# VH-VL binders against q9umr5, part 103

Target 1, 268 residues: q9umr5
Amino acid sequence: SYKPVIVVHGLFDSSYSFRHLLEYINETHPGTVVTVLDLFDGRESLRPLWEQVQGFREAVVPIMAKAPQGVHLICYSQGGLVCRALLSVMDDHNVDSFISLSSPQMGQYGDTDYLKWLFPTSMRSNLYRICYSPWGQEFSICNYWHDPHHDDLYLNASSFLALINGERDHPNATVWRKNFLRVGHLVLIGGPDDGVITPWQSSFFGFYDANETVLEMEEQLVYLRDSFGLKTLLARGAIVRCPMAGISHTAWHSNRTLYETCIEPWLS
Short names: E, the ipSAE of ESMFold2; O, the ipSAE of OpenDDE; V2, 0.75 times the mean of E and O plus 0.25 times the DockQ between their complexes.

## First folded at step 3 (VH-VL)

Design qa46 (framework fv_nofazinlimab; at its last look DockQ between E and O 0.02; V2 from the best seeds 0.00; counts 0 for: pae O 12.5 > 2, placed apart)
Fold by OpenDDE, look of step 4:
Structure qa46 (fold): chain C 268 residues (1-268), chain A 122 residues (1-122), chain B 112 residues (1-112)
Amino acid sequence: as target 1 above (268 residues)
Amino acid sequence: QVQLVQSGAEVKKPGSSVKVSCKASGGTFSNYAISWVRQAPGQGLEYLGYIIPIYGTANYNEKFKGRVTITADKSTSTAYMELSSLRSEDTAVYYCARHPEYYDILRGFDYWGQGTMVTVSS
Amino acid sequence: DVVMTQSPLSLPVTLGQPASISCRSSQSLVHSDGNTYLYWFQQRPGQSPRRLIYKVSNRDSGVPDRFSGSGSGTDFTLKISRVEAEDVGVYYCMQGTHLPPTFGQGTKLEIK
């Protein structure tokens, strides 16, 4: 039998968005138990990410316990960060494939439609004033806002991304790295036509330097220092990078070609 | 328990400005957003804009072409709506309305103020 | 902006009889999260608006079960199974899916 699949949605999302993915999985892997977690849907996805991590943890623990052979995680957009944090804080997870579906794994720094909708009076260049304020980190988007021009504020104020990346020292860094390294495979999916994840290379742990030049994963300090295990995972062949063009952000979970090419191979 | 209390009626000349206040009580002001809606006499409802007090960020209906300014004072749990360059057609009852959570933007506002009548006449 | 069109604009009803109000949107109100953010408000004479229904068919606390909302996509309906005297007022539909929120023209319910 196939390993159970757990799906975690993204910002302003719900289980409804994954109806096509469910169809694809049922078609190609009949009998697979797929659970799309219906937590923190819609506007509730704006709650602090650590709160979300706790909620999702409570939901996945029973599922993992019933699947001694392991489970697969498909985590979309913001959900990819939630899942990475889950794997970092759980010392007893049994995740075989962690599929990060167009997630801002290295953070977000861009003017998107939803950002303008939420903060219509703020441009990305000024959002640090809000996101790194005392109240900013109560907003999920700010939990992974990564301003390359205000690195000091990011490192000191980011209560989520900077911690799970091991960019700021904390007492759990070693343990979280150990826990994350329990994953069998890290499957990174994204593409240049996403239109939301900025830069789109963030889905592959690439990001801007101080001049807004995009550097690859292997050039990042988190990789070079192996702060949460990326270098180790790459060395043991556990990282899969699957870029695809021609896919908008809201279509990653509904594209059949993408599923067959980047998702299905890792559901066995 | 939750109440929105607005300032009193205003009479203004064309070209002037009016500022209406909305004081919230019965909850933590920083946890919600405030919207403004107006209603001309015998007419329907028109959305003006909203503010997220904890961030101080506001969004406006573009119909007003920058004439509307929405602000908030967290220390007094009060939201404000200022409308400039007043015209006769701005004569209306202006309402503030609360969103239960600051991230419940433009959706599900549940409590309304009593309304403030603004009359614009020469 | 999304245009909300209500019908009828005037609704005279005999006490105890049912009433129905239609609301149509110029575009789909289905949000990307799968929800439909359509609301119904009641405004009694001399009072502030009061929300009756949220997300198409959910009644707010204290709203009698004789009120019901239905619909999908662009077509929505508010029904009152048995009109009472206290139901006199103007009813508005509102969409919150797209910025800015927009209201219907209002339907004035009166007793014959």
Scores: ipSAE 0.000, ipTM 0.482, lowest interface PAE 12.5, mean pLDDT 92
Fold by ESMFold2, look of step 4:
Structure qa46 (fold): chain C 268 residues (1-268), chain A 122 residues (1-122), chain B 112 residues (1-112)
Amino acid sequence: as target 1 above (268 residues)
Amino acid sequence: QVQLVQSGAEVKKPGSSVKVSCKASGGTFSNYAISWVRQAPGQGLEYLGYIIPIYGTANYNEKFKGRVTITADKSTSTAYMELSSLRSEDTAVYYCARHPEYYDILRGFDYWGQGTMVTVSS
Amino acid sequence: DVVMTQSPLSLPVTLGQPASISCRSSQSLVHSDGNTYLYWFQQRPGQSPRRLIYKVSNRDSGVPDRFSGSGSGTDFTLKISRVEAEDVGVYYCMQGTHLPPTFGQGTKLEIK
C-alpha cells in the first residue's frame, strides 16, 4: 500500500494538465490514491496566495486525516509556493515527500505572458512599483515577485514570499519553521530550459544578487541563517536536487524520464 | 511633529475643475503615500485614491477614474487632488490622509488634513 | 466594492457607561499577508477623522485604553469601557484590505 498523493497545480492551470503524471503513478504504484485539487483553477489562480493556501489547507485536512501514515505532495510552478506555505502553517501535517516541480521558490524576476496581461505596459525592471504596494500584493504573481535591485522594498512589502522565507520579522516565524521541518523529504525539480521560471535556479532556492549573478541555495542568506529550515533539512539529508535539462515549463508533469528519475523514488 | 495642511475652501460652477493641495510637514515626505477621502454634507466617507510621491505612481477608485488626478511635488512636500467635470453631488469636504511608509499603505491613515470644503453650485 | 455595515447608527449613552459598536463586512477582510486591515476612526464635531484602532485591535498611541477593538473575518466590534464627555462624535469602521478602501456609514455617539 502506497501513501496517498496530493497534486497542486500552478498559475492558469487545471487538473487535466496532470493526466500523464496520474498515468505514470498508476503504472508504477498501482492502488495509490491520487487527488488533484481543482481549486483556484484558471483565472482564480491569480487570487492572493494566502487565500489559496487557506483554501488548499481546508481541502487537504480530510485527506491527511484519512491517511495517518502520511501523504505526499506534488506541487507544480506557483503551486510549489502554496505547498511550502501549507507545510509552514499546518502544525498537524503528515507530509513525507514534498515534490516541487519547477516552482519559483526564491521568487520570480522575469517577464511572462500573464504578467503582460495584468500589467501590459510594464517590464520586470519597473514592476516593483506595482507589486511592492499593498494592493499589488492582491495578485498572486506579485506575492512572489522578487526584484533583486529593490531588495529593501521586497523585504518590507512582500506579503507572502518574504514571510514564508523568514526574511521579515513576524510572530509566527519560529512556529512556521518548526512545522516545515516536519516534512520527510524536500524534492526540488527544475532545469535551465524551463523558459518561464526566472532565474530557473529559483526552483532550487537559488536567486540573483544585485548584479543578477545567480547565488546557489547554500549562498543565500535564508539558507545561511537557516531562516525556515533549509540548512537543517540539508544536514539531515532530506533535500533532493533533481535538475533536468531539455524540459519546458509546461512539460514537467508529462515527461516519463523525469517522473522515473525525480518523482517515482519518493512515492513510497 | 507631523502635520497635513490643506488649501482653503472653494466654490465652483458645474463643469469646472478644482485642485486641492495638501502640504506635509514633519517626518520624511519621500517615504509617504497620500490618500484622498471625501465627505458629502451629513454623509459618510468615500475613498478617491492615493499617490506614492517618490515614484509618482497613483491609484484611483474606479468610480472616479477619468475625473480625478492625484499628483505630488516632492520639492514642496505637497500632494494635489484635481477633480474635473464637477457636478453638484461633488460638493463635499475633501481630506488628505497620510501613510508614513509607502510600502505599508494599508496600515496608514494615521494623520488627516483639516479638510477642504468644495461647493459646486450654479 | 466591499460593503461595511455599522450598527447602531445612533448610540445615546449615559456618561460613565460602556458603549459597543458593530461593523460587518460583505466579505472577509483577511489580507493575503494574514493581517486584517480593519480600522476604527473617531470624528469629533467639526474635526477631521482620527484613527483610534488599526488592524482590528491595535490601539494607536495616545488613544485611551478604554477603547478596544475585536473581531475577525467579517464581524468586528469597537468597545468603549466607560464613555467620557470627550467621546462624543461619529465613529467609522473602514476596511483597507480590498480596493477601494470602504467605510461604514458611521455611528453617532451622544451623551444622554
Scores: ipSAE 0.000, ipTM 0.433, lowest interface PAE 12.2, mean pLDDT 88
Fold by ESMFold2-Fast, scan of step 3:
Structure qa46 (fold): chain C 268 residues (1-268), chain A 122 residues (1-122), chain B 112 residues (1-112)
Amino acid sequence: as target 1 above (268 residues)
Amino acid sequence: QVQLVQSGAEVKKPGSSVKVSCKASGGTFSNYAISWVRQAPGQGLEYLGYIIPIYGTANYNEKFKGRVTITADKSTSTAYMELSSLRSEDTAVYYCARHPEYYDILRGFDYWGQGTMVTVSS
Amino acid sequence: DVVMTQSPLSLPVTLGQPASISCRSSQSLVHSDGNTYLYWFQQRPGQSPRRLIYKVSNRDSGVPDRFSGSGSGTDFTLKISRVEAEDVGVYYCMQGTHLPPTFGQGTKLEIK
């Protein structure tokens, strides 16, 4: 038997988008129980990320309880941040593989169609004015907006990402770190042709410095300080990084080669 | 400009392991991926796997999974291919080849090492 | 795995004459990004393979323009407009679209 798989979708998405992923899993691991969570679909994906974390937590608890040998998470785009927080706030999770599928783990700093739809006259250079307001933090996308030119504002105003990354102190940080470290494998997937996640290396915990030069995970203060366990996981051999070119943002869950190379090996 | 230099020929007994090195010079090693391909005497080319040195990520042809291990040492700009449980059928020239961008494995094989003859005999 | 089939396997050719090698794949090599990852390699006796062509028809730097690649989908051709003595060797097609990468059997080009 195979461990159950829980799938968490992304921004403006729903369970329907994962039909190809389910076909691939059924082909390679027949009999796997796959649950795609139908919460915060479509426009509801704009709700604050902490609200989404609470809802998804309630949905995953009974699934995890029924699988004493563990479960796998496949978390797409914004959903990867939801799963980051789930692993930190749940002191009883039994996740083996956490597969993060093109998720902006260090944040987002790029002009995208999604941002232009929400804020038509904004540029990435001035979106900090909206996102780092109390009103802006009521939108999920602003919860992980990370302007490298206004890092002090990001650290002060981010109600979600700066906290789960341990970039700003929080009373629960030690417990969140302990909980996150229980994960068996952290599988990071992303690529340069995604077209939405900016910089694409954010999916691998890399991010822009003040000159917009990407620094990889091992050069980040959150890694060097081991704020939530990345350095410990890497030393344990628990981090897998699987970059792939030629895949656009909406194709990560429907590309067979990507599945066979980056996802299939981590589904036990 | 870019050069891949491999270790020298080896003669091994059945059941042993062999570790072949591939040292890169020119360009930035961490930007590369390195693939390994072998060629039995008088035969065609057969792919073994690749390594992405910047991340330490390796991927293997299913045919060799469990017997092949590909690693890299960024400090010496060197990739390694280790093949265990050697059989006479593993007698071949082993080549390393470069992918200029580590995230674009679908492209590549643009520079090749000179090859390393591995002979397995008892 | 994708099967790559070359023809002919032996190609005797007269100096200065054209030569043509065919390569067929068991599956379409068109990637979801719209590109076709079909390569041609030359291996001279006692040497490592050298990449001549990438993405069906693009010549590598230093490759003479007498070498050209063409094709689409599952059928590909490498042409040498005027064979020279230095062209002796084995030519391999390779697909990179589907992992693992797979090679044709090789075509041995000889001067007759």
Scores: ipSAE 0.461, ipTM 0.797, lowest interface PAE 3.2, mean pLDDT 91
ESMFold2 (binder alone), look of step 4: mean pLDDT 92; pTM 0.932

Design qa5 (framework fv_nofazinlimab)
Fold by ESMFold2-Fast, scan of step 3:
Structure qa5 (fold): chain C 268 residues (1-268), chain A 123 residues (1-123), chain B 112 residues (1-112)
Amino acid sequence: as target 1 above (268 residues)
Amino acid sequence: QVQLVQSGAEVKKPGSSVKVSCKASGGTFSNYAISWVRQAPGQGLEYLGYIIPDYGTANYNEKFKGRVTITADKSTSTAYMELSSLRSEDTAVYYCARGSKYFDWTPYYMDVWGQGTMVTVSS
Amino acid sequence: DVVMTQSPLSLPVTLGQPASISCRSSQSLVHSDGNTYLYWFQQRPGQSPRRLIYKVSNRDSGVPDRFSGSGSGTDFTLKISRVEAEDVGVYYCMQGTYWPPTFGQGTKLEIK
């Protein structure tokens, strides 16, 4: 029998978006129990990420308790950040594969339709004025806004991403690292044609420097200091990188080739 | 400097398959992607797909899905493009071209090109 | 798929005179990262394509300074300030903002 799969959706999303993913899993791993968490749907996905982490934590605890063999997480877009925090705050998670579908693991810095919906006249260069305020940090998207030209403001004001990445000190950092390291596999998926996640290499822990040159994971201070365990996981052979061009942001969970190449191998 | 060296010209019958190779000479495919582009005689350029050998990931233009398969052997720094169910309109020069894995650009960045392989499909 | 349209398709030019090639896209090529992934390639008779310009206006290493690219949004131009005999060939624009990458139909530059 296959381990249960828990699915966590993204920004402005709901469980309906995963109907194709569920069909693929049923075809290749019949009998798999898949739970798509129906929390913080639509506009509720704008709530602060720590609030979302608490709600999703309450939902996953009984599922994990009923699966002594372990579970898999598939976490899409913003949901990948929720799952990162879940793995850190839970002392007893039994996650085997954490599959991150195009999630901005190092943050977001791009002019996307989602930003224009919230802030129609803003540009990415000016959004730091809103996001790095107490009011802005009440919106999930600002919790992972990472302006490479105002890194000092990001480090000081980010209430979520800077803490979970170990970029700013937190009393629980050592425990969070220990908990996260229990994961069996960290499967990172993303690609250049996503069109929303910017830079798209953020899905692989790459990000802009102050000149907007993308530096890969192994060049990040977070990796070099092993702040939450990336260097340790890579040394174990536990990090899988699966970039694929030709896939837009809303298609990661509905592309058969992507599923067969990047997701299916990690659901055993 | 890296050169991309492709296999020689092929003549095939309709319904058959062709497999074209592209080998890195003077370098490897480490940190690079390989794209495939074709050009029918006297016509423009058309993108088929790519592979990133370091990750084993490949994707294809929807027009060719089900007929094209791109593979790579990292140990020999050689990429392959196989096109099946050949039709007369598949007659073209097939090029491989180097792209970026993900550091600065995409697989279709195409800064270094192979010399091309003529594939003729005739009955 | 994004449609790329070039004009003119045939461009006869006198040696030493300037030449200009236009490329239009069916939708804006501005990526969410703020970059515009518009490329220009040159194909001399019997040769493989060679990239001249990337991201609208950046000249590749070894490309003479007489070649320049410009434009924004949906309208782009490749200029040759003074045409030389070795510039004969077909020029293609390509967009890389949207999958799949697509090419213009090509402009054949000929000496009068």
Scores: ipSAE 0.337, ipTM 0.757, lowest interface PAE 4.6, mean pLDDT 90

Design qa6 (framework fv_nofazinlimab)
Fold by ESMFold2-Fast, scan of step 3:
Structure qa6 (fold): chain C 268 residues (1-268), chain A 123 residues (1-123), chain B 112 residues (1-112)
Amino acid sequence: as target 1 above (268 residues)
Amino acid sequence: QVQLVQSGAEVKKPGSSVKVSCKASGGTFSNYAISWVRQAPGQGLEYLGYIIPIFGTANYNEKFKGRVTITADKSTSTAYMELSSLRSEDTAVYYCARGSKYFDWTPYYMDVWGQGTMVTVSS
Amino acid sequence: DVVMTQSPLSLPVTLGQPASISCRSSQSLVHSDGNTYLYWFQQRPGQSPRRLIYKVSNRDSGVPDRFSGSGSGTDFTLKISRVEAEDVGVYYCMQGTYWPPTFGQGTKLEIK
């Protein structure tokens, strides 16, 4: 009756983090088949994002094949970027709702405990030296590092985010756009109290300009140029924006009010 | 720039396995797909499969699925092709060839080729 | 699998004369991204294949301009404007649009 749900976790995460989410889905949509993918767990979440995209792609293909009426994706944090790429590279995906839980869709530019663990002496102002090197691009977090003061380096060195956002040319851009546009709904969730995703508006395709002033999605070149279909989706009524205050980064998948307000309506 | 150097000729018995190596030098091994192609004596070219070392991901031509395994060791910049349950029909020169970079869609671009490894299966 | 058919099977040519090899695919090689993934390879006796042409008509670095590729859809041609002694060998077309990649039977070019 209900379409199956596929869950993709985030950085240093695993399927255990989604136990509350699964309870909520079972309560409101009993009988839903929910698959939480146990790939790239813990430290393996640091692997390059294109490597993760390939592994998750192989896992989702048989699930989608068994569900001709379609599937829903719930993708948390870094996992939202994996799902962005999946929707672009798969010529045959049947995703209805893509629910992005606090994912840095335009990138990350902020000091966090994750970055301090990996690069203890680095500050956000100098991390571009590491992340925009070939060595740095072997780490997932550097694949979406977006320094607004070194946009030239980001555009040239980002092996993942700049390409999937259409910020740098790629031979497959036209096909990626067509594939992404097959999604039924793009549900964007995030909020000011997240504490990890910086700026938090990155979850809604907003981001810093060179003066660290946040510009919203509709002011971004990727939107104005419709590089991968955001303007088309918004015009179609397919983008849902659901910001919520009072939720920390590790609580998006375990808050009942958030679930009822932002996720439940999109799980037909 | 990059060269692919393969291991030497092998003579194998029917029913055994062979493992051929392909070492990349003078370039970036992990960032490129490595394909395997074979050529039986006096015959044309036949595609076996590929590996993308950075992903650790391999894919195989259905004709050889279950008998061929392609692996890579990034620390030594070496790809391997192992073919099991050998038959006389597997006698061929086996080539490795470089494909596209890891973020491209076409791993079978094949612009740089190894010198080939003759594998003879005889009783 | 996509079938690639070459003609002629054997191509004896006088030095300095032009040569032409045809390649036909069982279905259109235009990928959904708009590109046509048709390649031409040369294999000299005792040597590995060497790619001459990629995406129908683009010459690889170091390939003499006397080699040219053309075609569209299902019909492709490799031309050598003036055959040299070093051109002796077998020429293969290959498609990369559909999995798995498949090769033509090969055309043996010989000096008569």
Scores: ipSAE 0.005, ipTM 0.394, lowest interface PAE 16.7, mean pLDDT 87

Design qa7 (framework fv_nofazinlimab)
Fold by ESMFold2-Fast, scan of step 3:
Order: C-alpha cells, then sequence, then structure tokens
Structure qa7 (fold): chain C 268 residues (1-268), chain A 123 residues (1-123), chain B 112 residues (1-112)
C-alpha cells in the first residue's frame, strides 16, 4: 500500500487549505493515510520557527514510528522551512519524498500584504532594522527574512534560516547534514506567478545577489560548500525541480495539473 | 500612564516555591514583553527571563532554567514568575519590567518597572 | 556571558559639579542590525530602577537634560552636567545586544 503523507501548512494557514490536495491524493492513491497537522494555525503561524519545529516534531514522531516503510512530507510555503529543519534535527526520520510547495528556501525579500499587516509602515528596504533585532526574531517571517543588501546582518542575526542553510556555523551542522541526507527525494516546486515568494527562485534555492540579480542554486555558497547536503543530493539524482507558470501563491495545493505533474509521481 | 503593580512580600522555606505576580494597567499588555530581574541584598541586578504574552512564549537565563517559569494571563493583564526549589541565595527583590512592542527592538527594553517584591528564603 | 565593568564603583561629588561614570563591555555591543543596545539605569535608595538612557545616547522622556550618554563599541560614558541632591543613588549600565542581558556592578553616587 501507499506510504502515509504528512502535510505542513504555511503562514496564516490551517489544515482547511488542503481539502483539494486530499481529494487528489484519494483519487490517484486510494487508501493513503493523509495527516494534515493542525498546529500553529492562523496567527500562531507567526511564532518563532524553532518553536514550530519542536511542536511539529512531537506530532510527526508517532506517525513515522507507525510507518516502517517510510512517509512522505508535503510542506507548503513557510511550512517547507519547518520541514527542512525537521529533517535535520530528527536523528531517526524515515522520510522518502519531501515535497516543498513554493517555500522560500533561501529566504524572502519582497513587499507583500502579509508584511503590511504586521509592519504597516515598513518597506522591504528597511525591514532589516526590525527583523534582525532580537524582538524581530520572535516572529516566523523574520526568521527567513533575507535582505541581500544587508547580508552580513542576515548572517549574524538570523536565528533560523542562516543556521539551517549552513550559512553560519553551528555545532550541530554535521549531524544536521547527516540527518537531512537520509531523505529519498527533495521535490522543489514553485513558479514565476506565485506573487508572494520573492524572488520566486528562492523555492529552488536561488536568491538575489547584492544587485538583486538572481543566482541559481549551483552558484550559492551553501551548495558549493555542500553545507547541508544539496550538492550530494543533486549528485545522487535525488533533487527534483518542478517549476510551473500560471499558479498564484494560494493555489499550489489546489491545482490538479500541478498535482499530477509535480506531486503525484513522488507518492509511492 | 502604564504601571506595573507587583504582589506583596513573601517569606518561604528552603525547597519550596514562590509565585510573584505583575499586573499591568491599560490595554497594551499583550503588545509588550514582560521581563523579570532580581536584586539580592547589597548586590547588583540579575536577569531571569521574559515572556511575550501575545504568544505565551517565554525564555530563561540558563542559570535559572529548570527552576523558573514565567507565565501570563492576558484576560487579567497579569504576568507571573514562579521560582522553585528555593535556596537562601534566592533571597532578593524581584522586579518585573516592560519590554518593547511586538514590532520594536527587544524584549528586554525595560522602560517601565514594577515596585519590586521582596522574597526571603529562610529556615 | 558578556561582562560589564563600571568605574568608579563609588563616586562622591560636590553639589552642582559634573559627574562621569564609565562602562566597558567584554566585547563589542554593536548588534548585527547596526544598533548598540546599551542602557543606563538609576536606582534611588529604596526604589526600583528607572531607565535614563537607551541605545547609548537617547534620553528617556522625563529625564532631565543634565543626563547624557555617549560611547561606542566597548566603551560607554554616562555624564551628569550638574549634580543635584536627588541624583543620589546607584547607576547601572546594561547590555541588551547578547543573551542574556547583563548589568555592570553599579556605581554609587554620593554627595560630599
Amino acid sequence: as target 1 above (268 residues)
Amino acid sequence: QVQLVQSGAEVKKPGSSVKVSCKASGGTFSNYAISWVRQAPGQGLEYLGYIIPIWGTANYNEKFKGRVTITADKSTSTAYMELSSLRSEDTAVYYCARGSKYFDWTPYYMDVWGQGTMVTVSS
Amino acid sequence: DVVMTQSPLSLPVTLGQPASISCRSSQSLVHSDGNTYLYWFQQRPGQSPRRLIYKVSNRDSGVPDRFSGSGSGTDFTLKISRVEAEDVGVYYCMQGTYWPPTFGQGTKLEIK
């Protein structure tokens, strides 16, 4: 039978957002046990990402323990960063496919309505002043704020993303890399019409340089240094890149063509 | 004017626990962090930890982890600091202080302070 | 933990004269966001601490202009231009750049 699927939602989201995804999975892989985690819903999605990682970890442990054949993760938007950290901190995960739906893997640098609600008078050019403070790092969105014009501040202040990407040294880096490398497939999904994730190539480990020119994954220091295993995974043939145009940020989990093309093949 | 009002003095036996309250006046309680600082007789100031009431999230100075618990009740605009396994060395005045707003600089901004609560640990 | 060292620990001053308190940190207090989270507090006898200065040189509302803060990196100064009787108390510097926040030993200001 099919491996269980665990779904992790994004910023200001809840399990309700995945009703179409569950329908698609049930149609193509009937009998699959799908668990959509109801943790850190709505405003609680603003809590620090390390706190969310701890809570989701406690929820996934019993699910993974009951599935010796392995499990699949489908992680949406901010949830993709939670799943990145889960795979690194768990010494015993049995994840086969990690499917990242439009997640800012190298960070976020863009003016969006999400930021306007939380920081109404701030623009992307000055958010670094708030996000890279100790107070700002108490908010999930600031944990992956990556200002390419203040990269030194990002490297020193990021309590989450810079550490999990190996951009700043951490005592656990070797163990985190070993744990992450146990994943069977890293399936990266995103596209130019997302409208929220900026740059959209962040979903594929690409990101802005100081001139706001996007450099792809293979040009990033984290890839070149193989800080958490991207180069090793790519060499193994374990990284799948599935870009798709025409999909807005809130539609990745409800588009049938996207599901059939990018997700369905990886749900053994 | 925002004020922080703390509970009254306590005398406790070694090995017991003490729970000190800090009540904030005004409707801004949930938008600010609340820090706890202590001062032993004739000594300087020592930071214990903070809570961000909007999240219920607390963080503690490593020296006190496992013994200190900071909580908040948003409905009564009150923060609490509970210290367990009391020793004579815990005899001190305990202060609560307000941090910055949730989109400002730091939880330990401490611009408004409570009046202090004397906790005496003796046998 | 970051060590904050104050000098002098005892400061007797004559009314109307200036006073100066030094505070040194064991490492630079420049935060990665470009700000320096150094604070000065006053504690009058029998009272709770009162913040005078935040981010090195910014005076809190209601604090007399005779108080001023200055400094950078690891070396900071609190100055009182004309000491008044009500200024008697203990003054503490505090760093908020690194967890946990730490205080200096305190400087006791007394009138001669």
Scores: ipSAE 0.006, ipTM 0.491, lowest interface PAE 11.0, mean pLDDT 89

Design qa8 (framework fv_nofazinlimab)
Fold by ESMFold2-Fast, scan of step 3:
Structure qa8 (fold): chain C 268 residues (1-268), chain A 123 residues (1-123), chain B 112 residues (1-112)
Amino acid sequence: as target 1 above (268 residues)
Amino acid sequence: QVQLVQSGAEVKKPGSSVKVSCKASGGTFSNYAISWVRQAPGQGLEYLGYIIPIYDTANYNEKFKGRVTITADKSTSTAYMELSSLRSEDTAVYYCARGSKYFDWTPYYMDVWGQGTMVTVSS
Amino acid sequence: DVVMTQSPLSLPVTLGQPASISCRSSQSLVHSDGNTYLYWFQQRPGQSPRRLIYKVSNRDSGVPDRFSGSGSGTDFTLKISRVEAEDVGVYYCMQGTYWPPTFGQGTKLEIK
């Protein structure tokens, strides 16, 4: 009688990537109903994040409705941002543990192979010209591009991340904060050897300042202002931080030690 | 200003366990990672693992997984490294070292070091 | 694991003369964040290691400016412009880009 688990994948990903995670859950919590959502797979993961949120919302509603004791979310990479928005826009979610696997919670500022595929001639220093345009905001990766050297452009142009982080005002901010605060546990996982999420501390709500010095969550304005409830959750004892070295970006969902240390304790 | 002071030398039998302490003074203990490194007599340096006290999380070099446990007590500003199933090859000086407060580093930044603890494994 | 190779392993130097230590890594140490996590440590006889250089070329507070680090990718150098008697000891390079962090085998600097 374990609570159901809903899994949300990342950029250029699909449900197949979680076969090892499902094996681990079955070994430690036999009988758990695990649903890996096959929406926005592969290239469709490039669709605007608000479009993805709407689609995932429609998929999770019936699962949550049938689980009165609650559900757990395991959300990988870009999927962690989808889950952040789900928890804010759903007035009736019953999520106990939200487990964020190496997700760029404060955004991304790194020159990775994913960017080279989409924008072959772009460097991280000049990608702001594309991402902070209306055209660029039609791509999911640009929805969480956070250039620390052009923070004013990020705040003005980000159609997704700046809004869910409460960094830019929105009419629904108070309701989104109230909804997000219903989560039982916010479990943050990430590490220095990820190789994709940059800075890796973004997975823990840390991020670059204008000098590219990483400041941790407690130094961020979104935390200090309690814009969407991080300070309240931390005071409640509801934030779990589980950094682990030695894990590359594509291995977070297939490392047994990581699962046993950071995920297993939060699956009831 | 920050100093790391380690416990005294230990002599242990093969198969036993040893627990070395590392007490921080001056500055905030909890906000810094504490790494553990060892050096066998006349040999180079070898990394064992780290702990980040504020997150209560530790990670270990695969070579030592299952034998090493690193813990921290924030109330006494003390980190501990326990090594079990001791062998003669574990005879070494064990050092604790501090990481950076802010993540302008990996956990193994190691800017301040303890004085070292000699652990001798002998029959 | 990343292999760190130092040369020379033994470095006899006359007081006041320059000294140079090479460190090579088995793979590039450039992290995805653009930083290169290459460190240099000094260990004087009977003492704990002391960090001299972090991120290739940045000197720690209190380290004399006669110590300098340079390099990129897989090839790094520590230079001492004028060796003093207090510089006797073993010097180690270390990579922190990949888990686990690994050290070079050490270079023993001795006065002739």
Scores: ipSAE 0.006, ipTM 0.536, lowest interface PAE 10.9, mean pLDDT 88

